# VH-VL binders against Nucleolar MIF4G domain-containing protein 1 (NOM1), part 23

Target 1, 198 residues: Nucleolar MIF4G domain-containing protein 1 (NOM1), of Homo sapiens (Human) (q5c9z4r362to559)
Amino acid sequence: KKHVKGLLNRLSEPNMASISGQLEELYMAHSRKDMNDTLTSALMGACVTASAMPSRLMMEHVLLVSILHHTVGIEVGAHFLEAVVRKFDAIYKYGSEGKECDNLFTVIAHLYNFHVVQSLLIFDILKKLIGTFTEKDIELILLMLKNVGFSLRKDDALSLKELITEAQTKASGAGSEFQDQTRIRFMLETMLALKNND
Short names: E, the ipSAE of ESMFold2; O, the ipSAE of OpenDDE; V2, 0.75 times the mean of E and O plus 0.25 times the DockQ between their complexes.

## First folded at step 12 (VH-VL; framework fv_temelimab)

Design z2 (from y5 with light chain S52R; at its last look DockQ between E and O 0.91; V2 from the best seeds 0.88)
Fold by OpenDDE, look of step 12:
Structure z2 (fold): chain C 198 residues (1-198), chain A 119 residues (1-119), chain B 106 residues (1-106)
Amino acid sequence: as target 1 above (198 residues)
Amino acid sequence: QVQLVQSGAEVKKPGSSVKVSCKASGGTFDTYAMHWVRQAPGQGLEWIGRIIPIFDIANYNQKFKGRATITADKSTSTAYMELSSLRSEDTAVYYCARDRLYGNSFDIWGQGTLVTVSS
Amino acid sequence: QIQLTQSPSSLSASVGDRVTITCSASQSIHYMYWYQQKPGKAPKAWIYYASRLESGVPSRFSGSGSGTDYTLTISSLQPEDFATYYCQQYYRYPLTFGGGTKVEIK
C-alpha cells in the first residue's frame, strides 16, 4: 500500500513507463483483487480532493490507469471506474462543498480520452445531465465539453448534434428557472462551436 | 462467482405484455450496465437495450418503437425488461448480460428466458 | 445502424483444421467483440478489443482487425470448438451483432 502510494506520488509523464512497469510487477507478485483495491484506493485518494486537481496531474493518473488497463487487464480500469462512478453519483446527489464532483467527472472524461470507456458513456451521461438541467448539471456539461468536446465530435458528430438539440430545447424552457442564463448561453455556444468546428 | 439468474419461461397472447427479470448475485450490480438481448429460434442475436442502474440511464433499440422498457432495482440487484404489444415475432429467448466497462464485451449472461407468443 | 456482415454464415471443418471467420462493419468501429454460443446455451464472451482473449479461451483462438474488417481464427480446430460465433460492435447505438457463423463438423 505504501509502495503504491509512493509510486503515485512520483508519477509524471517522463517516468510513466517506469511507474507502470513497477506496478505491473506488483500485479504479478500479488493477487489482482488486492492490487485493484490498493491501486483504486490510492488513486481515489489522489484524484478526489476538495480542491481542483491540476489538469496535468489528473491526466497522468488516469493515463496510468489506462496503461495498466491495457497491459494488466480490463479489471484494473473496471475496478477504478466503479469506484469513480459510485463516488460521483453519491456526491452528485447529495452535494459537496469542494471540487470532488468536478474532479471525479474529469476522471471520467479522461477515461474516455485514454480509451478505457467509449463515447457512448459520455453521451449518455451528458444526455442525463441535460435532462435534469440544473446549474450544477450545466457546469458539469461545460467541464466535460472542455475536456473531451472535440473528441466527442470526432467520434460521433451525429450524437453531438442530437445533444445540442436537446440542450436547446431544455434551455428554451428554463428561462424562468435560472437567475443567470449566462452559463446556459455559454454552454450552447460551446456546443455549437464544437458542432461547427469553430 | 457472479451470476445472473432470470425468471422462468413465459407464454403470452398477442397484444399482451411480458416482464422478464434478471437478478445479479455474487458481485456489484448498480455500477455496471445490464443489457437485454434476444434470440429468435434458429436466429441470431438482437440487442434490445441496456440500463445503467446507478445513473438510471436506459437506452433502447429503436426497432422496438417504445415497446421495450428496461428498469432496475438496485436494492434487489434486479434488472427488468418489459415488452408490450407482443407479437408472434417476439417469440424468442431473452437474455440479460452484464457489461464490464460501458463499452466492452458482455462478460456474464443470464441463462435466458423463453417467451412464447401464440394465439 | 452499423451492420455487421459475417462470412461465412456456416462452414464445415475437421478437427485440426485452420478456421477463419470474418466480420465486416458497414463503417469503421473502434473494437470488435466476439462470442461463442453452443446450442441451448447463452453466448459466451470470447474475444474483446478485437484481439484479446477472454479468460478461459484457448490460445488456438485469435482475433485481429481494425477499422471495418475483423477476423477470428482457430489455428487448429478442436471438438469443443464446434459452435456458432458472433461478432458484435459497441461503437454506436443500437448495438448490433453479426449474423453468426456456424462451425460444424465435417
Scores: ipSAE 0.931, ipTM 0.958, lowest interface PAE 0.5, mean pLDDT 95
Fold by ESMFold2, look of step 12:
Structure z2 (fold): chain C 198 residues (1-198), chain A 119 residues (1-119), chain B 106 residues (1-106)
Amino acid sequence: as target 1 above (198 residues)
Amino acid sequence: QVQLVQSGAEVKKPGSSVKVSCKASGGTFDTYAMHWVRQAPGQGLEWIGRIIPIFDIANYNQKFKGRATITADKSTSTAYMELSSLRSEDTAVYYCARDRLYGNSFDIWGQGTLVTVSS
Amino acid sequence: QIQLTQSPSSLSASVGDRVTITCSASQSIHYMYWYQQKPGKAPKAWIYYASRLESGVPSRFSGSGSGTDYTLTISSLQPEDFATYYCQQYYRYPLTFGGGTKVEIK
C-alpha cells in the first residue's frame, strides 16, 4: 500500500510510463484483487477531496487507470469505476458542500475521454440530469460538457443534437423557478456552441 | 464468483404479461449494467434493454418500449423484466446479462428463462 | 439503428480447417464484440474490443477489423468449436447482434 501511494504522489505526465510499469510489476507480484483494492483506494483518496482537484493532476490519475485497464486488464477499470460510481451516488443524494461530487463527476468524464467507458453512458447521465433539471444538475451538466463536449460531438453528433433539444424544451418549461437564469442560459449557449463547432 | 440465477420457465396466454427475475450472487449488483436479451426458438439474439441500478437509468429497444419494463431491487440484488400484451411471437428464452463497464461485452449471463406464449 | 450483417449464416468445415466469420456494420463503430453459443446454453463472451480474447478462450481464436468490417477467425477448427457465433455492437442504442454464424463439423 505505502509504495502504491508513493507512486501516485509522484505521478506526472513525464513519469507516467515509469510509474505504470512499476504498477504492472506489482500486479504480477501480488493478487489482482489485492492490487485493485489498493490502487482504487489510493486513487480515491487522491482524487476525491473537499477542494477542487487541479484539472491536470486529476486527468493524470485517471489516465493511469486507463493505461492499466488496457495493459493489465479491464478489471482495473471496473474496480475503480465501481468505487467512483458508488461514492458519487452517495454524495449526490445526501449532499456535500465540498467539491467531492464535482471531482467524482470529473473522474467519470476522464474515464470516457481515456476510453474506459463509452459515450452512451455519458449521454444517459446527461439526459437524466436534464430530466431532473435542478440547479445542481445544471452545474454537473456544465462540468461534463466542459470536459467531454467536443468528444461527444465527434462520437455521436445526433445524440448531442437530441440532448440539446431536450435541454431547450426543459429550460423553456422551467420559467422563473430559478433565481439565477444565467447558468441555464450559459448551459444552452455552451451546448449550441458544441453543436455548431464553436 | 458472480452468478446470475433466473426464475423458472413460464407458459402464458396471449394478452397476458410475464415478469422474469434475475438474482445476482457472489458479487456487486447495483454498479453494473444489467441487460435483457431474448432468443426465439431457432433464432438469433435480440436486445430488449438495460438498467443501471445505481443511477436508476433504463434504456429500451424501441421495439419493446411500451410493453417492456426493466426494474431492479438493490436490496435483494435482483433485476426484473416484465413484458405485457404477450403474443405468440414473444415465445423465447429470456436472458439477463451483466456488463461491467457500461459499454463492454456481457461477461456473465443467466441460465435463461423459457417463456412460451400459446393459446 | 446499426445493422450487423454476419456472413456466412452457416458453414460446414473439417477439424483442422481455418474458419473465418465476417460481420459488417451499417456504419463505422469503435469496437466489435463476439459471443459463442452452444445448443441449449446461454451465450458466452468470447472476444471484446474487436481483438481481445476473453479469459479461457483458446488461442486458436482471433478477432480483427475496424470501422465497419470485422472478422472472427479459428486457425485450426476443433470439435468443441461447434457453436453459433454472434457479433454485437455497443456503440449506439439499440444494441444489436449479428444474425449468427452456425459452425458445423463435417
Scores: ipSAE 0.814, ipTM 0.901, lowest interface PAE 1.0, mean pLDDT 89
ESMFold2 (binder alone), look of step 12: mean pLDDT 91; pTM 0.934
ESMFold2, look of step 19: ipSAE 0.811; ipTM 0.897
ESMFold2 (binder alone), look of step 19: mean pLDDT 91; pTM 0.942
OpenDDE, look of step 19: ipSAE 0.930; ipTM 0.957

Design z3 (from y5 with heavy chain N59Y; at its last look DockQ between E and O 0.80; V2 from the best seeds 0.00; counts 0 for: SAP .497 > .496)
Fold by OpenDDE, look of step 12:
Structure z3 (fold): chain C 198 residues (1-198), chain A 119 residues (1-119), chain B 106 residues (1-106)
Amino acid sequence: as target 1 above (198 residues)
Amino acid sequence: QVQLVQSGAEVKKPGSSVKVSCKASGGTFDTYAMHWVRQAPGQGLEWIGRIIPIFDIAYYNQKFKGRATITADKSTSTAYMELSSLRSEDTAVYYCARDRLYGNSFDIWGQGTLVTVSS
Amino acid sequence: QIQLTQSPSSLSASVGDRVTITCSASQSIHYMYWYQQKPGKAPKAWIYYASSLESGVPSRFSGSGSGTDYTLTISSLQPEDFATYYCQQYYRYPLTFGGGTKVEIK
């Protein structure tokens, strides 16, 4: 555990190859289950913080997961994703005062960016958020679109169009429920910009 | 070991409905998508839809035009597929199958449930 | 929807033969997945990410391809390999399978 944490603490783009190699060696020396638990725990500790994690640092951590996912085995990414999604669901439902939810959501975004998960998961999540359509949901939708919007368009423009339509429908019915509609408008504008390749 | 156990064979009349269950054991349930796939006798595989239990969102092959309803009970780790307005063409073995990772292989399959629709 | 066309739909081969199955997608996809199915049994995941073998799959199996064209190859067919193989895409909804390729004993 200490070794894995130490490696993560030193994680940077220049030493990514070295650190991933060392982790691969640990996977060879230990059970995959134990390593998955250890690595996931360490990653969760590093990425799920009350404060917003620096963007570059977040990307590096998720990139590491992607590398190991493709070199060690699919269970690496699967295990981490499960933990992330579960934690996200918990925090999303019960709320948090910090940026844990945002960090988790960003992790999911980058898991997509680095090809650990396909676009369908992202679309599924976005549809869920559009379905509930709270102020927090709108913030998260915007966060996701900021990180992966163009990629989603590339992978499935039709699904994006469907999301936009659904969001527009929700927005039209939510006028009286939101004190500030600025973010709703911004979300829709962002979606339309993505759709129209603006 | 993770297993998916489905309900038993069904014989139904045209126009009726059938509800097949799929219980997961030995592992997690809510964080993986559960798919339903059917196979008519001597035919290939056809995707019906899927649900993500943790989010409680289901998606369907539009081919079924709203006849299929997929649900999940996280408390019992059980997924359900209901197909209404049954036709003879719906005669098939119905499988539940789990994603190992969203957008990846169906790594675990149920044993299948034969649904026979006949007058 | 993304259509997957497998070729051939069936083939007869002998033990020791090299067998090649192709799957063509109507549009470019990221990865192709393959399943093996024996009569009366549920399909089994066989190849993921186009070329990665599922656990327990013999090394005589291999997968390759990118874009729209993918291939499953058995370098030396064994008795237990006689089955139907399906390709599948998880790139866009609805998820779709190929028509299957039945590998039969000659």
Scores: ipSAE 0.855, ipTM 0.934, lowest interface PAE 0.7, mean pLDDT 94
Fold by ESMFold2, look of step 12:
Structure z3 (fold): chain C 198 residues (1-198), chain A 119 residues (1-119), chain B 106 residues (1-106)
Amino acid sequence: as target 1 above (198 residues)
Amino acid sequence: QVQLVQSGAEVKKPGSSVKVSCKASGGTFDTYAMHWVRQAPGQGLEWIGRIIPIFDIAYYNQKFKGRATITADKSTSTAYMELSSLRSEDTAVYYCARDRLYGNSFDIWGQGTLVTVSS
Amino acid sequence: QIQLTQSPSSLSASVGDRVTITCSASQSIHYMYWYQQKPGKAPKAWIYYASSLESGVPSRFSGSGSGTDYTLTISSLQPEDFATYYCQQYYRYPLTFGGGTKVEIK
């Protein structure tokens, strides 16, 4: 409980091995359910705030999840991912004026970067956002591409090409629906730059 | 503890359709991916498709696109797979299987539903 | 689609033997997954991330490989290991399985 929060508050790149080691010891001394509940709750509290979270700090928290996912067990990552996905869905559907939605989406990006989830999930989410094609969706697409665009290209260039084709098709049909055509064009330019190494 | 319980065996005529259910008993349903896999008698495993219920995202093996429909009912924690225009080569055991990480092994499987297509 | 070729399709070995099953992908992938299936039962997840054992899998099992070539090894075959083993890729749609390797014990 308070010990786990204390460890997370001290987390940094230089002490990652020490902090993860202490958490592994706690996993051995307590029930798996209690540890997963406690760790996920503390991480969600740290990462999901109304304000923008510093990028380095968020990355360090998600890297810790990846380490424990691989050293303690995949249920660590699965438990955290479930909480992230459920909260993201709620905030996306109900709306939020703060940075909670952006923070949660960035957590998903880092879970991919640190090998907890694979590129197929990222492409599935991006394809869904292209399908609904709201102003919020376009901002989320741009946020994801900022965080993982080059990784996606390196990982699966063919799927990225298909995604671009789908985005182009959707954009050509959306002429009079949008007040701000500039963001649509920016999205397409960003995707093309990723495809062409620009 | 999560268990996947599937509907019972079915015998169908060629040209008809079948809808197999997969109910999760206990635990999370909507945030995990649910896959459908079939196995013809004496043969290997063939992936049909998957759904992620919370996002309402389904993806199909192209071999079954146009014939297979995968859905989920979050209120009853039940996934469904419907296969239309049945042929004798569709005779198989149909499994549902859970994937917690959207890219890892299928950690929990249903018991399987035998679908027999014959005249 | 990514084709997975398992070898051998079947084998027969004695208790205590070292058994090796291979799975070759038609293109490079990140991770191989393995399942054990006994007659009349659903498959069970066995090895994930190419080399990590699922909970409850005996330490006599190991997995290795990267790129296109992957291996499942049983260091000392036991009577309860008789089953069919399938490899599986989760790198690109459609998800595909190998043809299976039936392990028989005498």
Scores: ipSAE 0.742, ipTM 0.878, lowest interface PAE 1.5, mean pLDDT 88
ESMFold2 (binder alone), look of step 12: mean pLDDT 92; pTM 0.944

Design z4 (from y5 with heavy chain S105T; at its last fold request DockQ between E and O 0.93; V2 from the best seeds 0.89)
Fold by OpenDDE, fold request of step 13:
Structure z4 (fold): chain C 198 residues (1-198), chain A 119 residues (1-119), chain B 106 residues (1-106)
Amino acid sequence: as target 1 above (198 residues)
Amino acid sequence: QVQLVQSGAEVKKPGSSVKVSCKASGGTFDTYAMHWVRQAPGQGLEWIGRIIPIFDIANYNQKFKGRATITADKSTSTAYMELSSLRSEDTAVYYCARDRLYGNTFDIWGQGTLVTVSS
Amino acid sequence: QIQLTQSPSSLSASVGDRVTITCSASQSIHYMYWYQQKPGKAPKAWIYYASSLESGVPSRFSGSGSGTDYTLTISSLQPEDFATYYCQQYYRYPLTFGGGTKVEIK
């Protein structure tokens, strides 16, 4: 545990190859289950913080997961993802005063960016958030679009178009219940901008 | 270690409904994507839909035109597939299958449930 | 929906033969997945990410391809390899399978 944590603490783009290599060696020396537990725990500790994690640092951690996912096995990414979504769901439902929810959601975004998960998952999540359509949901949607909007447009323009239609419909109905509709408008504008640009 | 155990064979009349269950033993059921796939006798595989229990997200093959309903009970680690307005063409073995990455291989399958629709 | 066309639908081969199964998608996809199914049994995951073998799959199996065209190859057919193989896409809803390729004994 200490060794893995130490590796993560030194994680950066220049030493990514070295650190991933060392982790691969640990996977060869230990059981997959033990390593997955250890690595996931360490990653969750690093990524799920009360304060917003720096964007570059977050990307590096998720990139590491992606590398191991593709070199060691898909169990690595799967195990981490399961922990992420479970924690996200809990925080999303019960709330937190910090940025844990945003951090976790950003992790999911980058898991897509680095090909651990596919666009279908992202669209499904966004659709779900549009369905519930709270102020928090709008913020999460904006966060996701900020991180992967262009990628989604490239991967599946049709799904994006459908998503926009759903968002517009929801906004026209439930949107009037919001005291401030500025963020709703901004969300829709952001979506439309993505649709109209490659 | 993780296994999917499905409910037993069903014999139904046309127009009726059937509900097949799939219970997962071990693992983290709530975070899985559970797929339902059927196979008519001597035919290929057909995707019906999937559910992600933790998010309560379900997606369906529109071919079934709303006849299929996929649900999950996280407390019992059980997924369900209900198919209504049964037709003879719905006679098939129905499988549940796990996907851990919400877009990857179906790595664990149930043993299958034969649903026979006959008058 | 994305149509997956497997070729051939069936083939007869002998032990030791090289067997090639193709799967063509109606549009470009990221990855193809393959499953092996024996009579009376549920399908088994066989190949993921087009070319990665599932645990327990013999090395005589291989997968390749990109875009719309993918291939599953058995370098030297063994008795236990006689089965039906299915390709599958997870790129768009609805998820779809190929029609299957039954590998039979000549």
Scores: ipSAE 0.939, ipTM 0.963, lowest interface PAE 0.5, mean pLDDT 96
Fold by ESMFold2, fold request of step 13:
Structure z4 (fold): chain C 198 residues (1-198), chain A 119 residues (1-119), chain B 106 residues (1-106)
Amino acid sequence: as target 1 above (198 residues)
Amino acid sequence: QVQLVQSGAEVKKPGSSVKVSCKASGGTFDTYAMHWVRQAPGQGLEWIGRIIPIFDIANYNQKFKGRATITADKSTSTAYMELSSLRSEDTAVYYCARDRLYGNTFDIWGQGTLVTVSS
Amino acid sequence: QIQLTQSPSSLSASVGDRVTITCSASQSIHYMYWYQQKPGKAPKAWIYYASSLESGVPSRFSGSGSGTDYTLTISSLQPEDFATYYCQQYYRYPLTFGGGTKVEIK
């Protein structure tokens, strides 16, 4: 545990290969379950904080997961993903005063960026948020599009177009439920910019 | 030791419905996707749909939309697939299969449930 | 929907033979996945990410390809390898499988 946390505390892009190599060696020397439990616990502690995590730092941690997922085994990504989605669901439903929900959602975005999960999951989640269409949902949609919008368009422009149509339909029917339409308008503008390569 | 155990074989008349269960034991249920796949006699594999229980998100092959309903009961770690308006071409083995990453191979499959539709 | 065309639909081969199965997608996809199925049993996950072997899969199996064209190869066929092999895409709904390639004893 202490060795794994030490490696994570020093993680940066220049030393990524060295740190991932040392973690691969630890995976060879210990049980997969113990290593997955230890790594996931340490990553959750580093990434799931009340404060907004710097974008590059978050990306580096999730990139490390992706490297180990591909070099050690997909159970690395699966174990981490299970913890992330379980915690995200809990915080989304019960709330928190900090940025834990945003941080966890951004982790999911980077798991897609780094090829641990696929665009179908991202579109499924976005369609769910459009369906419920709360103020929190609008902010989560914007957060996801900020992090992966261009990647989604590149991967599946048709699904993005369908998502925009669903959002427009929902927005046209939601006027009386929102006091301030500015965030809804910004969401639609963001989506249209993504469709048009802006 | 993780297993997916499905309900037993069923013989149904055309026009009726069938509901197949798939119970996960020895492992995590709600955070993994559960897929349903069928295989008619002598034929290949056909995807019916999937559910992600923790998010309550289900997706269906449009071929079955309107007839297929996929649900999950997190408290019993059991997924269900119901197919209505059965016809003879629905005769198949129905499999449940789990997917830990929402986009990878199905690493564990149930034993299969034979559904026979005949008069 | 993405059509997967598997070739051949069946083949007859001897122990020790090199066997190649192809799977072509109707459009570019990220990764191909492969399953092995023996008679009377559920399919087993075999190859993921086009080229990575599932745990327990013998090293005589390999996968390759990108874009639309993917291959599963068995370098030296063994008696336990006689089965039907399916390719699968997970890039677009609906998920689709190839028609299968039955590998039989000659």
Scores: ipSAE 0.842, ipTM 0.913, lowest interface PAE 0.9, mean pLDDT 89
ESMFold2, look of step 12: ipSAE 0.820; ipTM 0.902
ESMFold2 (binder alone), look of step 12: mean pLDDT 91; pTM 0.941
OpenDDE, look of step 12: ipSAE 0.929; ipTM 0.957
ESMFold2, fold request of step 13: ipSAE 0.829, 0.833; ipTM 0.909, 0.908
ESMFold2 (binder alone), fold request of step 13: mean pLDDT 91, 91, 91; pTM 0.935, 0.939, 0.938
OpenDDE, fold request of step 13: ipSAE 0.938, 0.938; ipTM 0.963, 0.962
ESMFold2, fold request of step 20: ipSAE 0.817, 0.822, 0.824; ipTM 0.900, 0.905, 0.902
ESMFold2 (binder alone), fold request of step 20: mean pLDDT 91, 92, 91; pTM 0.939, 0.941, 0.939
OpenDDE, fold request of step 20: ipSAE 0.938, 0.939, 0.937; ipTM 0.962, 0.962, 0.962

Design z5 (from y5 with light chain M32L; at its last look DockQ between E and O 0.93; V2 from the best seeds 0.88)
Fold by OpenDDE, look of step 12:
Structure z5 (fold): chain C 198 residues (1-198), chain A 119 residues (1-119), chain B 106 residues (1-106)
Amino acid sequence: as target 1 above (198 residues)
Amino acid sequence: QVQLVQSGAEVKKPGSSVKVSCKASGGTFDTYAMHWVRQAPGQGLEWIGRIIPIFDIANYNQKFKGRATITADKSTSTAYMELSSLRSEDTAVYYCARDRLYGNSFDIWGQGTLVTVSS
Amino acid sequence: QIQLTQSPSSLSASVGDRVTITCSASQSIHYLYWYQQKPGKAPKAWIYYASSLESGVPSRFSGSGSGTDYTLTISSLQPEDFATYYCQQYYRYPLTFGGGTKVEIK
């Protein structure tokens, strides 16, 4: 556990290969289950903080997961994703005073960016958030689009178009429920910009 | 070991509905997608839909035109597939299958449930 | 929807034979999966990410391909390999399977 945490603490782009290699060696030396538990715990500790995690650092952590996912086995990504989704759901439902929810959602975004999860998941989540359409949902939608908007367009422009239509419909019906519609407008503008490749 | 155990065979009349259950044991349930796939006698595999229980997100093959309803009970680790307005063409073995990564192979399958629709 | 066309639909082979099954997608896909199914049994995950073998799958199996064209190969067919193989895409809804390829004893 200390060794894994130590490796993560030193994680950077230049030493990514070295650190991933060392982790692979640990996977060879220990049970997959133990390593998955240890690694996931360490990653959750690093990525799920009350403050917003620096973007570059977040990307590096998730990239590491992706590398191990593709070199060690898909159970690595699956185990981490499970923890992320579970924690996200809990925080999303019950609230948080910090940036934990945003960090977790960003993790999901980068899991897509680094090919651990597919675009279908992202679209499904976004559709769900559009369905509930709260202020927090709009914030999360914007966060996701910021991180993966262009990738989503590239992967499935049609689904993006449908998503925009749904968002527009929700926005038109929910105007009176929001004190400030600035974020709604910004969300729609962002979506349209992505759609039109602006 | 993770297992998916489905409900028993069903014999239904045309126009009726059937609800098949799929109980997961030996592992997590709510965080993974559960798919439903059917196979008519001597035919190939057809995807019906899926649910992600933790998010309560369900997706469907539009071929079923709203006849299929997929639900999940996280407290019992059980997924359900209800198919209404049954037709003879709906006669098939229905499988539940777990998705590991919301976009990977179906790594664990139920034993299948034969649904026979006949007048 | 994305159509997956398998070829051939059936083939007869002998133990020791090299067997090749193809799966062609109507459009470029990112992820392709293979399943093995024996009579009266549920399908089994066999290959994921087009070329990665599921746990327990013998090394005589291999998968390859990208874009629209994918292949499953058995280098030396064994008695337990006689089954129906299906390809599947998880790129777009609805998820779709190929028509299957039945590998039979010659």
Scores: ipSAE 0.921, ipTM 0.953, lowest interface PAE 0.5, mean pLDDT 95
Fold by ESMFold2, look of step 12:
Structure z5 (fold): chain C 198 residues (1-198), chain A 119 residues (1-119), chain B 106 residues (1-106)
Amino acid sequence: as target 1 above (198 residues)
Amino acid sequence: QVQLVQSGAEVKKPGSSVKVSCKASGGTFDTYAMHWVRQAPGQGLEWIGRIIPIFDIANYNQKFKGRATITADKSTSTAYMELSSLRSEDTAVYYCARDRLYGNSFDIWGQGTLVTVSS
Amino acid sequence: QIQLTQSPSSLSASVGDRVTITCSASQSIHYLYWYQQKPGKAPKAWIYYASSLESGVPSRFSGSGSGTDYTLTISSLQPEDFATYYCQQYYRYPLTFGGGTKVEIK
């Protein structure tokens, strides 16, 4: 435990290969379940904070998960993803003053970018958020598109086009219920720019 | 050890419906995707749909939309697939299967439930 | 939507033979998955990410490919390998399987 936290505290782009290598050796010396529990707990503690996490630090932590997912085994990513999804659901349903929800959602975005989850999940989540269409949902949609919008277009331009159509329809119907139309307009502009590869 | 245990075989008349259950034991239920796949006698595998219980998201093969309903009960760790307006072509073994990453192989399968549709 | 065409649909082979099964997708996909199924049993996950072996899968199995063309190879066929093998895509809804390749004793 203490050794894993120490490695994560030192994690940076220059030492990524060294840190991942040391964790791979720990996986060989201990049970995979024990290592997955320990690693996931440490990563959740580092990434899921009340404050917004710097984009670079978040990316480096999730990249480490992706490296181990591909070199050690998919149970690394699956165990971490389970914890992320469960915590995200809890925070999304009950709210939080901090940035925990945004941090968790950004972790999911990076898991997609680093090939731990596929675009179908991202589209399913975005479609759900468009369906409920609250102010928080719009914030989360924008956060996801900021992090993975170009990748989604490259992976499945048709699904992106369908998503944009649904968002336009929903925005038309919801316009009179929102006090501030600026976030809705920005969301639609962001989607249109993404569709046009602008 | 994680297991998926399905309800027993059923014989149904054309036009009726069937509801197959799939109970997860020894592991996590709601944070993974649960798929339903069928296999007609001597035939290949056909995907019916999936549910991700924690997100309450379900997706269906369009072939079965309007006839298939996939649900989950978190309190009992049980997924269900109901198929209505049964025809003889629906005779098959129906499997549930788990997917940990929402886009990877189905790592654990139920034992299968034979549904026979005949007069 | 995405059709997976397996070839051959069946084959007869002897113990020790090298066996190659192909799976062709109607459009480019990311990763392909393989399952082994024996009569009366549920399918078993066999190969993920086109080339990675599931736990317990013998090293005589290998997978390769990208884009539209994928293969599963058994370097030296063993008696327990006689089964039907299915490829599967998870890139677009609906999820689809190949038609299967039955590997039989000659």
Scores: ipSAE 0.794, ipTM 0.891, lowest interface PAE 1.1, mean pLDDT 88
ESMFold2 (binder alone), look of step 12: mean pLDDT 91; pTM 0.938

